# VH-VL binders against Apical endosomal glycoprotein (Mamdc4): the designs that were tried, part 9

Target 1, 160 residues: Apical endosomal glycoprotein (Mamdc4), of Rattus norvegicus (Rat) (q63191r268to427)
Amino acid sequence: SHHMATDFETGLGPWTQLEGWTRNFSAGSMVSPAWPHRDHSRNSAYGFFLVSVAKPGTTAVLYSPEFQGSVSYNCSFTFYYYLHGSEANQFQLFVQAQGLNTTQPPVLLRSRHGELGTAWVRDRVNIQSAHPFRILLAGETGPGGFVGLDDLIMSNHCIL

## First folded at step 20 (VH-VL)

Design fin1 (from j3 with heavy chain T31S)
Fold by OpenDDE, last read:
Structure fin1 (fold): chain C 160 residues (1-160), chain A 120 residues (1-120), chain B 109 residues (1-109)
Amino acid sequence: as target 1 above (160 residues)
Amino acid sequence: QITLKESGPTLVKPTQTLTLTCTFSGFSLSSFGVGVGWLRQPPGKALEWLAFIYWDDDKRYSPSLKSRLTISKDTSKNQVVLKMTNIDPVDTATYYCAHRGYAQYYFDYWGQGTLVTVSS
Amino acid sequence: QSALTQPASVSGSPGQSITISCTATSSDVGAYRYVSWYQQHPGKAPKLMIFDVSNRPSGISNRFSGSKSGNTASLTISGLQAEDEADYYCQSWTRDNVVFGGGTKLTVL
């Protein structure tokens, strides 16, 4: 099966539906000490990541492509996020199942809030769904903060 | 070393369109997170926010004045322009432009303001 | 609509401490969690004194401090000086709106 990994170095990959996230890098673009000095995938100041636009009252949302669920094997999603510079920073991961005629409400699987330090944080979730589903990654930047994403990795059991 | 300066007519007749220009230095509207806002203050009255433009050309307008306002930017000239249509004597005020930095919920640098008088 | 309410005026003698309140009158109190304060002398542009409730910009006297309790933000000026006489405005920022209080005139007696 397919192993989908997106490091944002050359583009968005299949993660093309997004609001409030921007592909960026640190070198020459760092506007705050809250920004990471380097991305995760290349450990480079010129490496790309997604950054929340940090507009007041705005939640950035990134949508995955649609995946097919599996009952026998767990689909896993590994990802890296960066939350620094504000106790009000927020990151949430949702799974939204697609019904036959209607889309189901997103289900919250992961929630992070606050100041998590000057490091990319690794996380992993297992996704089981009897229906096709999408992953929603939501970020909200607190005042003076930074919220970023990098290296979104789907396991082989996540079928496009 | 951030500076902003408002320019435009100081006297406008009712029903006309007011065009104000904010020229700034010390920052660029190409920088991520940066924005410029317009505000005004009638003589002896409170501050009022009018409009805001982000580096990515995203715009916000005062809900009560939205239908009359248009904000735009020229990044290469370091300018932001505000247009207000159907001007009225009640719009007489000192108009300010101000800077907003990345992830800021406030204006940290202001122009000196320009007094616009609306009179027949 | 959402609004910020300030007292019209406050006064104090030199050396005293005064407090100016800013109360959010909205159902969405969370949207006004980050209040900033500006000082304005006659004929001058507003000057940022406190941002995000309690942070002081570089160059601002430590006599100025900010706090918040519930839906009310407060600006406190200690060791009041004649130069502190000015108008003070609180301000909040939401997704689609920037709101100022009505302003408070501070008189130093």
Scores: ipSAE 0.902, ipTM 0.946, lowest interface PAE 0.4, mean pLDDT 95
Fold by OpenDDE, fold request of step 21:
Structure fin1 (fold): chain C 160 residues (1-160), chain A 120 residues (1-120), chain B 109 residues (1-109)
Amino acid sequence: as target 1 above (160 residues)
Amino acid sequence: QITLKESGPTLVKPTQTLTLTCTFSGFSLSSFGVGVGWLRQPPGKALEWLAFIYWDDDKRYSPSLKSRLTISKDTSKNQVVLKMTNIDPVDTATYYCAHRGYAQYYFDYWGQGTLVTVSS
Amino acid sequence: QSALTQPASVSGSPGQSITISCTATSSDVGAYRYVSWYQQHPGKAPKLMIFDVSNRPSGISNRFSGSKSGNTASLTISGLQAEDEADYYCQSWTRDNVVFGGGTKLTVL
């Protein structure tokens, strides 16, 4: 089986369009107790993940490459996020279809807010689109908080 | 552990450019989430924020003073510099630099401040 | 007009409890969600006393507490002591701006 999986261990992979996200690792827990002690992909203090820059009033946005679904199979997107240290933390997942003549507004598929504990949370969304589409991952860190992403996995039948 | 110290001229003439330097220890501007800000306080008046620089060289300026301000950093020297052009007697104040840590919406450590008097 | 409004002065006797308010203007209420407080003695730099509405930094007396209701943040000082006489400033932080209140002079009678 062939699928697009990005664990951020060696870089951003195809997730090269981003604002307000930074690739980092858990040794940064020296910065704040809100940081995870280990990444998800390697369960390591030296494993990499994406971190919201946590600048006041700033929303970090990560844009996927363009995907195309199959007529026979829907796309599924599995991802892990970490929200800790602030009730004001926010995470949102949008899907934006790109028609031949017009780009559609982003559609909100997931919205999380607040303190979710000291664990990476697994989630999965199913995406059905007749048109090419992109995924938008938005994070906003509350004061004293941490918002992170790891292990972004697109299903086999979703073509890059 | 964290300390900051302001330095620069204590007397400047109108229309000149004021250059202040903040020298700090106990932290690095290479650390993720860290930043340094400049503030001032005219004698007997309230605190006023001037500018802020993040570890990634992202900068913020007071909306009312933006056109006159330039903030920069030298990470290797643990210094942040503030330049203010077209100085006027109304700019007479104690100038402070202060530390902001990761995900902080406040300044937790301050320098003792330096009084800058603008006079002909 | 300051986005954060404080009373010019408050006073209390030793042992009493006093409260200093910090009110955001109606147009700025959403932007000033997190308020911090600083204490400043004459000729000294400001000292952080409360951050993010109600949190005390290490080493700060539990006589200092913070709260917020609606568009008004409050600093409460219980068991007032002579050393508490100082100026107090509230502060908020937005994406592009850091705003201070006008300051409150606390006199211990």
Scores: ipSAE 0.901, ipTM 0.945, lowest interface PAE 0.4, mean pLDDT 95
Fold by ESMFold2, fold request of step 21:
Structure fin1 (fold): chain C 160 residues (1-160), chain A 120 residues (1-120), chain B 109 residues (1-109)
Amino acid sequence: as target 1 above (160 residues)
Amino acid sequence: QITLKESGPTLVKPTQTLTLTCTFSGFSLSSFGVGVGWLRQPPGKALEWLAFIYWDDDKRYSPSLKSRLTISKDTSKNQVVLKMTNIDPVDTATYYCAHRGYAQYYFDYWGQGTLVTVSS
Amino acid sequence: QSALTQPASVSGSPGQSITISCTATSSDVGAYRYVSWYQQHPGKAPKLMIFDVSNRPSGISNRFSGSKSGNTASLTISGLQAEDEADYYCQSWTRDNVVFGGGTKLTVL
């Protein structure tokens, strides 16, 4: 049913990072009280998630493979994020159309900021594009904060 | 308890390469988000940032000195090393190393500093 | 010449309040969003007084406070005491650089 699902347990799957995202888990090194006590996919302190490296002035960016355009169906993308420990945390989801040469500016579809509590938050976007497109996921960790991702799930209407 | 200590020669000759070692305890450079920076202060002058190294070996250098600086770490020895080539009398200063913790935009712990004098 | 500009000196009498400014030049304004302050007595290493604009580390007197308006961060010392006589540096951390102001010598009259 799902065309593409990434739980980060063994790597980035089909996703490519430009910079700033890395895989980690809660139990390995107690980095900060802002970190989740467990991941989402396994509900475990040893389960992996993706975390922003929290370097000043750095926006972490992850992007999908290119999906086909369609005028008939929306591509449904479900994802989980965790923002805690700073009012300045930011997470943004963009869609960038026109494929290989990336001539269209990215379009912002979701923006979340600040403090969202101590639970992984589920969200979903429906993407309609007549042209081929990529999804871009951007995170920026505020001072002392945490920004993380887990369980990136594309519907079968998202066609490579 | 986090501590840092600078070591190296106190007197160097012009044109030599200066090697400074920061030895620390109370943290590890294998810890996510941690880093160590080098700074200097010529006598009677302002603080000047030189270089920084993150736990993942990502590095930053002062733009004006970048061609002369190399920073590296030895995680097993709890050390960070700064090398500065082609020393001249202008480089006379007290040199400091300092700790950056996870997601910090500042240095919270500093070494006592070591004076390096360039003569001859 | 630093992207963070401080006055070279300020002075005040015991018991007064004084303010030291730190102004970012145009460019990199977003990167200078969070400014920290250090105190340095002669012959000693710098000591963190204020971080992330206005936060005070444990053990730092509440006579020290920080604020920011637009491109200008300020360190305010109330109830000025002789021991406050020192050099003060502002600092920010950009993507590629760690930037310090030129320093301000505070003289207690």
Scores: ipSAE 0.619, ipTM 0.835, lowest interface PAE 1.1, mean pLDDT 88
Fold by OpenDDE, last read:
Structure fin1 (fold): chain C 160 residues (1-160), chain A 120 residues (1-120), chain B 109 residues (1-109)
Amino acid sequence: as target 1 above (160 residues)
Amino acid sequence: QITLKESGPTLVKPTQTLTLTCTFSGFSLSSFGVGVGWLRQPPGKALEWLAFIYWDDDKRYSPSLKSRLTISKDTSKNQVVLKMTNIDPVDTATYYCAHRGYAQYYFDYWGQGTLVTVSS
Amino acid sequence: QSALTQPASVSGSPGQSITISCTATSSDVGAYRYVSWYQQHPGKAPKLMIFDVSNRPSGISNRFSGSKSGNTASLTISGLQAEDEADYYCQSWTRDNVVFGGGTKLTVL
């Protein structure tokens, strides 16, 4: 089976944004020097990525579809993020398991803060869950900053 | 160069609806992160925020005045309109529109303001 | 209730340094992380002097500086000049609200 990969070039794919994330590209949208000049997937000024809307007091939240882990192999999630222009920038990755009868509280797996340079940062997390789960990606843009996402890739052992 | 200018009636009667228009240049409300806000200042009193509209048509209103306010934009005309219903003499103030840029938590450019007097 | 409290007035002589405080209520401390300051002369629109606590826009004199400690932001004007006489407002921005202080009248003696 094919792994789930989202490059945001045509849409959000199976991901669902609660609020705060929007597709955009750098060409014609360079309203701030904090923005990346190119996306990651196409390395293009016209390539799309997700950007936190940078509205005061707003945390951008993106949800994955529900996944099931494999017994024999670990599910992994590879993703790229861009944090630039503000020490107050924040990105967080949560895993939220769905219990038998109720949804469990999100568990923080990754937290990044501040100024990380003018490059897309590659990251990877292993997800171990006894229950079906969703991934939550949260971004909060600091003043004058930029928080973005691109190329969200689930391993083959993450079962939809 | 960013400029904003408020226009509308300078004299309004009580209970009427006040409609103010902000016409701006030097930026577009189609630009990501950009927004325009309305503020007012009664004579000799402090500044008060009224409403704000983002490029994506997301809107914010003063909690105390929300029920009376409607903010809208016409991106093609570079205009933002504020409507305030049930006007009262207490609403007499200089009304300002102001620009907010991407990821800004402040207003960097302001119109000159327009004095609106509410009187019967 | 979101509120920023400023002193009603401050005064200083030319060449002196003065400070205007802007204090958030205890319940609003987290909401007022980034405070900006505006100067307003009589009959004029407000002018941005400091943004995000301590940053100066281009063209603003380095005599103006900002800082923050706890729930109190401060605007300091050094080398006070006659032209500095004006009203000064602090401002904060939250998800659903933009709040201004009550304003401080600065008199240059």
Scores: ipSAE 0.890, ipTM 0.942, lowest interface PAE 0.4, mean pLDDT 95

Design fin2 (from j3 with heavy chain T31S, light chain N55K)
Fold by ESMFold2, fold request of step 21:
Formats: structure tokens, sequence, C-alpha cells
Structure fin2 (fold): chain C 160 residues (1-160), chain A 120 residues (1-120), chain B 109 residues (1-109)
């Protein structure tokens, strides 16, 4: 039930970053002890993931293309994230609807905080919006931490 | 093993531009998340942060000194350079460079410092 | 005028515990969430003693501990020794700048 998947191996795909995210991989010199040993999509030290640059006071922000609204179906979004090395890590997922003649404020659908161990964690949200919408992914890395994303998957009910 | 060393003139005259070089080993400024800062300490006085540069050339300056400071890096030489214009006797201090690693909110490795004296 | 305020000096006798405070006086509350502490002996570069409020780098004695309550961070040195006599600085890192306290001279009596 996948129509759009981004594994970050060749770029951001349809996603646009505002700031603070960048692609990287695990192999080579370890950047920090919090860094994952492998990505999710390839299960490899050479596979790419998206990671927060982790500058103090900086929130990483990534957003989707605009999807059509639907009153009949939910757009299902599956994603993998990695939060390790700091109790102050934060990841948030928002949906921003476009409205008739104005952009609506983003609505928080998921918030994950702190230390989640040394594994990529799967999550899923179902998005119901009568109006066109975007998904926003925000990460904030705590001191000594790591916040990462991989495998962003939209279901066939998420229509561009 | 990370090491840093400050270099530059030990004696400068008022109104000159001070150029200090931080030469380091054990890390690269092409490494993700890394950065180098400059600090100073007048004799008998408190530490004062001056400037900072990230691996991606993003820069920060002390608000009170911003108009006089320029920080730059040369990744191929493992160097960070600080320039301070319009030097004054109040700028007499020991100058330090220091390392910041990925996701760190502190300086973990410091150079030994270099004393710069501004003559009258 | 520093956004981080420390007492100018503290003193204690060998074997005692002492604390050094570091209080944020700025309205930029997020900037002071993560405080670090440095020890500096005369003629030496500063040495990191505590980071992220309460964490010790490898090789730092467990006699040094850090804590934070509200906008005040504290460095505690237990079992005071003569070699602990030094200047101590707190430091925080904001998006736009790095802030140091004014320093505290610790005298071991």
Amino acid sequence: as target 1 above (160 residues)
Amino acid sequence: QITLKESGPTLVKPTQTLTLTCTFSGFSLSSFGVGVGWLRQPPGKALEWLAFIYWDDDKRYSPSLKSRLTISKDTSKNQVVLKMTNIDPVDTATYYCAHRGYAQYYFDYWGQGTLVTVSS
Amino acid sequence: QSALTQPASVSGSPGQSITISCTATSSDVGAYRYVSWYQQHPGKAPKLMIFDVSKRPSGISNRFSGSKSGNTASLTISGLQAEDEADYYCQSWTRDNVVFGGGTKLTVL
C-alpha cells in the first residue's frame, strides 16, 4: 500500500528541507557514540539516513509536497526514526492544511521525546483532511544525542 | 588525539589588525558537526568568548565585538583564523582556540593559549 | 552584565564540600538549559569538568558533580583538596553565542 517512499539513498526525493537536516551514513569515522551503526532502508553502515545537524538552538524541519484532501480516505504515513544518546531529543510530526484562501497553522500529530534505544523505531499516522495538506517533520537533538529519519512511506491514498 | 595550537604575533601596536591562527590535528573541519571557537582572557580577568565557526562555514560572533571580528577556516590546512581590527590596549589577553564536536554544548579540547600584548 | 552570574569567590577547608552557583539573569531561558563547568589553574588552559548540567568527562573525579534547579546551575566539589584551588567558569551555548560566567575563585583554606 505504498505509492511514495523516500529512503534518502539518492537525495530527499519529493521532500523539501527548510533547515537542519542532512543526509549521512554510519561507515567511516564515527561522528559520535549516539550515531546508529546502520541505516534502516539498507540495513547497512553505508546506507543513508537523514540526520539533524545538532547545532544548539536549531530545529531541523522537513516538509512534504502538497497532497490532495479527501473526505473518504485517510492518507497513511509510515516512518522510521532513531533517537539515542540524550534524554532531550525530540521529534515531532505536524500536518498543515491549506484552507480555502489561507494557510492553516500546523497541527501536531506525533511527538516523541528522549532516549529510545539503539534501534530504528517504526511509527504510522493516518491523516484525514478535507483540504490539501503538507506533512512537516521536525527534529531537535539534545546534547550528545542523535535524531534521525529513514524510510518515509506514503500510502496509495496520499494523492499529489 | 585532538590537539589545537594558537599562533600569531606576541606584540602588536594599537590600531593594527590582529591575526591569530589555530592549527589543529586529530580532527577535520570537514567532519560533520565539528567546530572551532576563539576565546580570550585578559591577565587576571575572566574568560570571554569571541567567535565560533562550524564545519559548514556557519559563524557566530560575540555581540559586543562583532564589528571587529572575522573568523574563517581553511579545511585543507587544518586551520581556523581570527582577525580582530583596530586593536587597543584593552585587547591584551591570552587567546585560546577550542574544539566542539557533534551535538556538544561545550568545548572539550583547548589550545595552550597565546599571549598577545598591545603596546602603547 | 554577563547573562550568567557566579560569586566572585568561595572558600572551604580540606575534606569539606563546597558549591559554586551559576544563575541565568537573561529572559532567554532556553539558552541556559545545558550548563558546563571548567576548571582553570593559573597559567593553564581551562579544563572541562562537567557538561550537560551533570555529566563528567572521562577521567574527572566523582568528587565533582553538577546540578540545576530552575535558572541556577551548581558545581559541587566534595572532599575538597588543595589542588582544587583554581578558577571555575560556568558556560552555556545558545543559537547565536556562547556565554561564560564571570568566574569564581576557589580558595582551599
Scores: ipSAE 0.600, ipTM 0.848, lowest interface PAE 1.4, mean pLDDT 89
Fold by OpenDDE, look of step 20:
Structure fin2 (fold): chain C 160 residues (1-160), chain A 120 residues (1-120), chain B 109 residues (1-109)
Amino acid sequence: as target 1 above (160 residues)
Amino acid sequence: QITLKESGPTLVKPTQTLTLTCTFSGFSLSSFGVGVGWLRQPPGKALEWLAFIYWDDDKRYSPSLKSRLTISKDTSKNQVVLKMTNIDPVDTATYYCAHRGYAQYYFDYWGQGTLVTVSS
Amino acid sequence: QSALTQPASVSGSPGQSITISCTATSSDVGAYRYVSWYQQHPGKAPKLMIFDVSKRPSGISNRFSGSKSGNTASLTISGLQAEDEADYYCQSWTRDNVVFGGGTKLTVL
């Protein structure tokens, strides 16, 4: 089977619409003790991931390209996130239907808050949509915290 | 060790533009999450925030003074510059620049400040 | 006028404990969740004493502590010493603004 995977090691891939996220690597952990020592994809101090800019009161948002679901099989999205250093850390996953006559608000599918430890957390969502859709990944870093993303994987039933 | 130092004129005439420079060491404004802010304190009065610049050139200004303020950075020189137009005697104050680190909601290192007197 | 309100002055005798309050206006309580405190002696730059409500920077005496209840943050100084006489400012940070309290003058009697 073929799937679209973005590990951020060489760039953003198709995840080119972003506000408040930046590609960085673990060796930058000198920046803060809350930073991961290693990325997820390469388990390396020099592996890359996305990090929230951590500007106070600012939510970082990453937008996927537009996808279409399959009629016979569910589109699935697997991803890894890192929340450490602050109980105020927040991560949210939204799905927003596209191509409608009126603008539709994003639908919240996942919401995580707080301190989750020094580990990349794996999650997976099934996306069912009668219309083309985009995924929104939102992060907000608490004071002294870190919020990161790595290894965004779309199943082969998600049509780009 | 992080250090900051303010420089510029100590005497300015009304209606002129005040230009202050913050020269720092021990950190770089190319570092992720880092920023530098300008603050001031009139004699015998409270601290007031003026402006802030992030490593990515994102800027914030005091709402009440925004129209008069311009903050900029020269990363290669480790300098941040603040310009304030249409200066008035009420702007007489000690001006500080200060460091903000990654994910910090405070200023951890401050310059010693420079007193700017506005007088005709 | 300030989004953060402090008492103008407090006083205490050596050895006593004093508390300085910093109260956010009800209109934006959530925005001022994290409060920092600075000490300033005459003619000197502010010095960070407490950050993120209750965290103490390295080198700061454990006589200084911070707490928060509701929309009021508090700085407590125990075992008051003559050198503690100074102005104290609370501060918060929002998306587009950095706010200071009006300052509190601490007098050691």
Scores: ipSAE 0.878, ipTM 0.939, lowest interface PAE 0.5, mean pLDDT 95
Fold by ESMFold2, fold request of step 21:
Structure fin2 (fold): chain C 160 residues (1-160), chain A 120 residues (1-120), chain B 109 residues (1-109)
Amino acid sequence: as target 1 above (160 residues)
Amino acid sequence: QITLKESGPTLVKPTQTLTLTCTFSGFSLSSFGVGVGWLRQPPGKALEWLAFIYWDDDKRYSPSLKSRLTISKDTSKNQVVLKMTNIDPVDTATYYCAHRGYAQYYFDYWGQGTLVTVSS
Amino acid sequence: QSALTQPASVSGSPGQSITISCTATSSDVGAYRYVSWYQQHPGKAPKLMIFDVSKRPSGISNRFSGSKSGNTASLTISGLQAEDEADYYCQSWTRDNVVFGGGTKLTVL
């Protein structure tokens, strides 16, 4: 019943990067005016966050490990994102049901678009799935923009 | 201050392999999101993109020329190298290298270009 | 055979506004979402004039503007001057390819 938290300071933790996300920090990696001055978890220019590589036509995709089904909506996921520098930035959160006999399309739970200011934004969703599931985090960086993630936190009711 | 300069032979014979070097300053291919592309322009004709390499060694090639092209980088020398095999007189062109920065969908800095003439 | 089609030439008189079009021929509209424009004088490397459809780099005159409607991007030059006589190229950047239009020769009459 222990919660799962990922602050990216030492790696991706239990998350799997499929394409387009990478760890970075502000002090040694600010090659763009759109970059945050500090991460969220440590409030530091040297703290790590996850950032989209921002290659044209590339959607950054990150998967959670598989969780057991959650029928009572008591599994919650709290996360922080940073969207700045382009009106075309996009972030989406999906839940995908898992199983030997099911290949279902992901279900969209959150969508954020464009310019959200120079601050890390907190958000939270409650998960319902009759089946085992994964969370899918997708980012697409607009021209000159920045899309980043930090502090991915699953409540203790989300069971691996 | 970003600068790029193309170098290589000015005259090559058909069937040879053309090797072009882009030497640059004011940026590093260790820098996040940076990349370098190669383009060419036959005399009196349109610009044509050839190849591109990202800082993380991810590569792209023009579909029509992919079998003949190899792009590589040497980060310690600030160089990007293009090789094109089986040269033909139609490959006579001015060759350019150009810079792409993080999250850019364009080339912001270009080299002066180098003319490569293919004899018959 | 470029996926971006431009007129071969356009002309205008000093002080007029002219527009150069750039039309994507691919059915994948998303692949050509962002278009940039370059100016090239004879014997010179291309110079970036417009990026991300409508943005100007530092040092580029506000006489140059860009727009896009559907599959067609447009470069507009207002207050046409003799120095604007050059070749103009549109360009897009897809996941797998960087694509240039065939170029447009602008003649100032």
Scores: ipSAE 0.604, ipTM 0.846, lowest interface PAE 1.5, mean pLDDT 89
Fold by OpenDDE, fold request of step 21:
Structure fin2 (fold): chain C 160 residues (1-160), chain A 120 residues (1-120), chain B 109 residues (1-109)
Amino acid sequence: as target 1 above (160 residues)
Amino acid sequence: QITLKESGPTLVKPTQTLTLTCTFSGFSLSSFGVGVGWLRQPPGKALEWLAFIYWDDDKRYSPSLKSRLTISKDTSKNQVVLKMTNIDPVDTATYYCAHRGYAQYYFDYWGQGTLVTVSS
Amino acid sequence: QSALTQPASVSGSPGQSITISCTATSSDVGAYRYVSWYQQHPGKAPKLMIFDVSKRPSGISNRFSGSKSGNTASLTISGLQAEDEADYYCQSWTRDNVVFGGGTKLTVL
């Protein structure tokens, strides 16, 4: 079975709508000790991930393509994030359903705040939607902090 | 290691355009998260922020002076330029450029400043 | 109207501890999360003394400390020395604006 997986190694893949996120790699640890030493997908200093631009007062938002679930199977979304160097770091995952006539408000499914250590954190959300939907990944970097994303994986039977 | 130096005219006439250049070393405006700001201080008065430019050419301006200010960078020359139009005697001040590093909410390195006097 | 309000002046004798306050106006409270402090001697550029409310840059004396309570940030200088006589500015940074306090003149008696 085939599923959509984006590791950012060669580009953004279908995750082309973004504000305040940028592709980078761990060699950027020269920028700050808060940066990860390696990405998650390749465990490499030269592996790519998304990083919040960390401009004051700026929230980075990444928008998924539109997904459609199956009647028989729910969608599951697995992702990895990195929050280090600041207690003010924030990460949130929203799901936004898109009806035929109305777009629903985003629904918050995950909210993380603070210092989570020097490791990529694995998380997974189950998404049940009768309508097509998008995933929104929001990051806000605290002072001296780092907020990153890697390896975004949508389950089988959840189609574009 | 990081140094900044302001240069430009020290005497300008009212209504003219003031052009100041910040030349720096010890860092690059191609580095992620880095930025350079311009500030000023009238004699005997408080510090005032004017403008800021990020490594990705994103710019910020003082709300009260935005219409008069233009900030730009030349990464290859390690320079940031500030232009202020319609200059007035009230703009007489010491002008500073300063460095902002990744994820910093402050200026950690400053130039020594250059005094600009506006007089007819 | 300054978004950050400081006392115009403070004074102390050598060896004493003094505190300089920086208070955000109600309309600018959102900008007050990460206050920094600068020291400026006459004819010199500002020098960063405290950042992110309470953090000291490398090389800054531990006599300088920062704190915050409510809408008021404070710079405390312990063991006051003659060289501490200077102007001190608090500063905040938001998405679209950088704001300084009006400055406080510290006199060492």
Scores: ipSAE 0.897, ipTM 0.944, lowest interface PAE 0.4, mean pLDDT 95

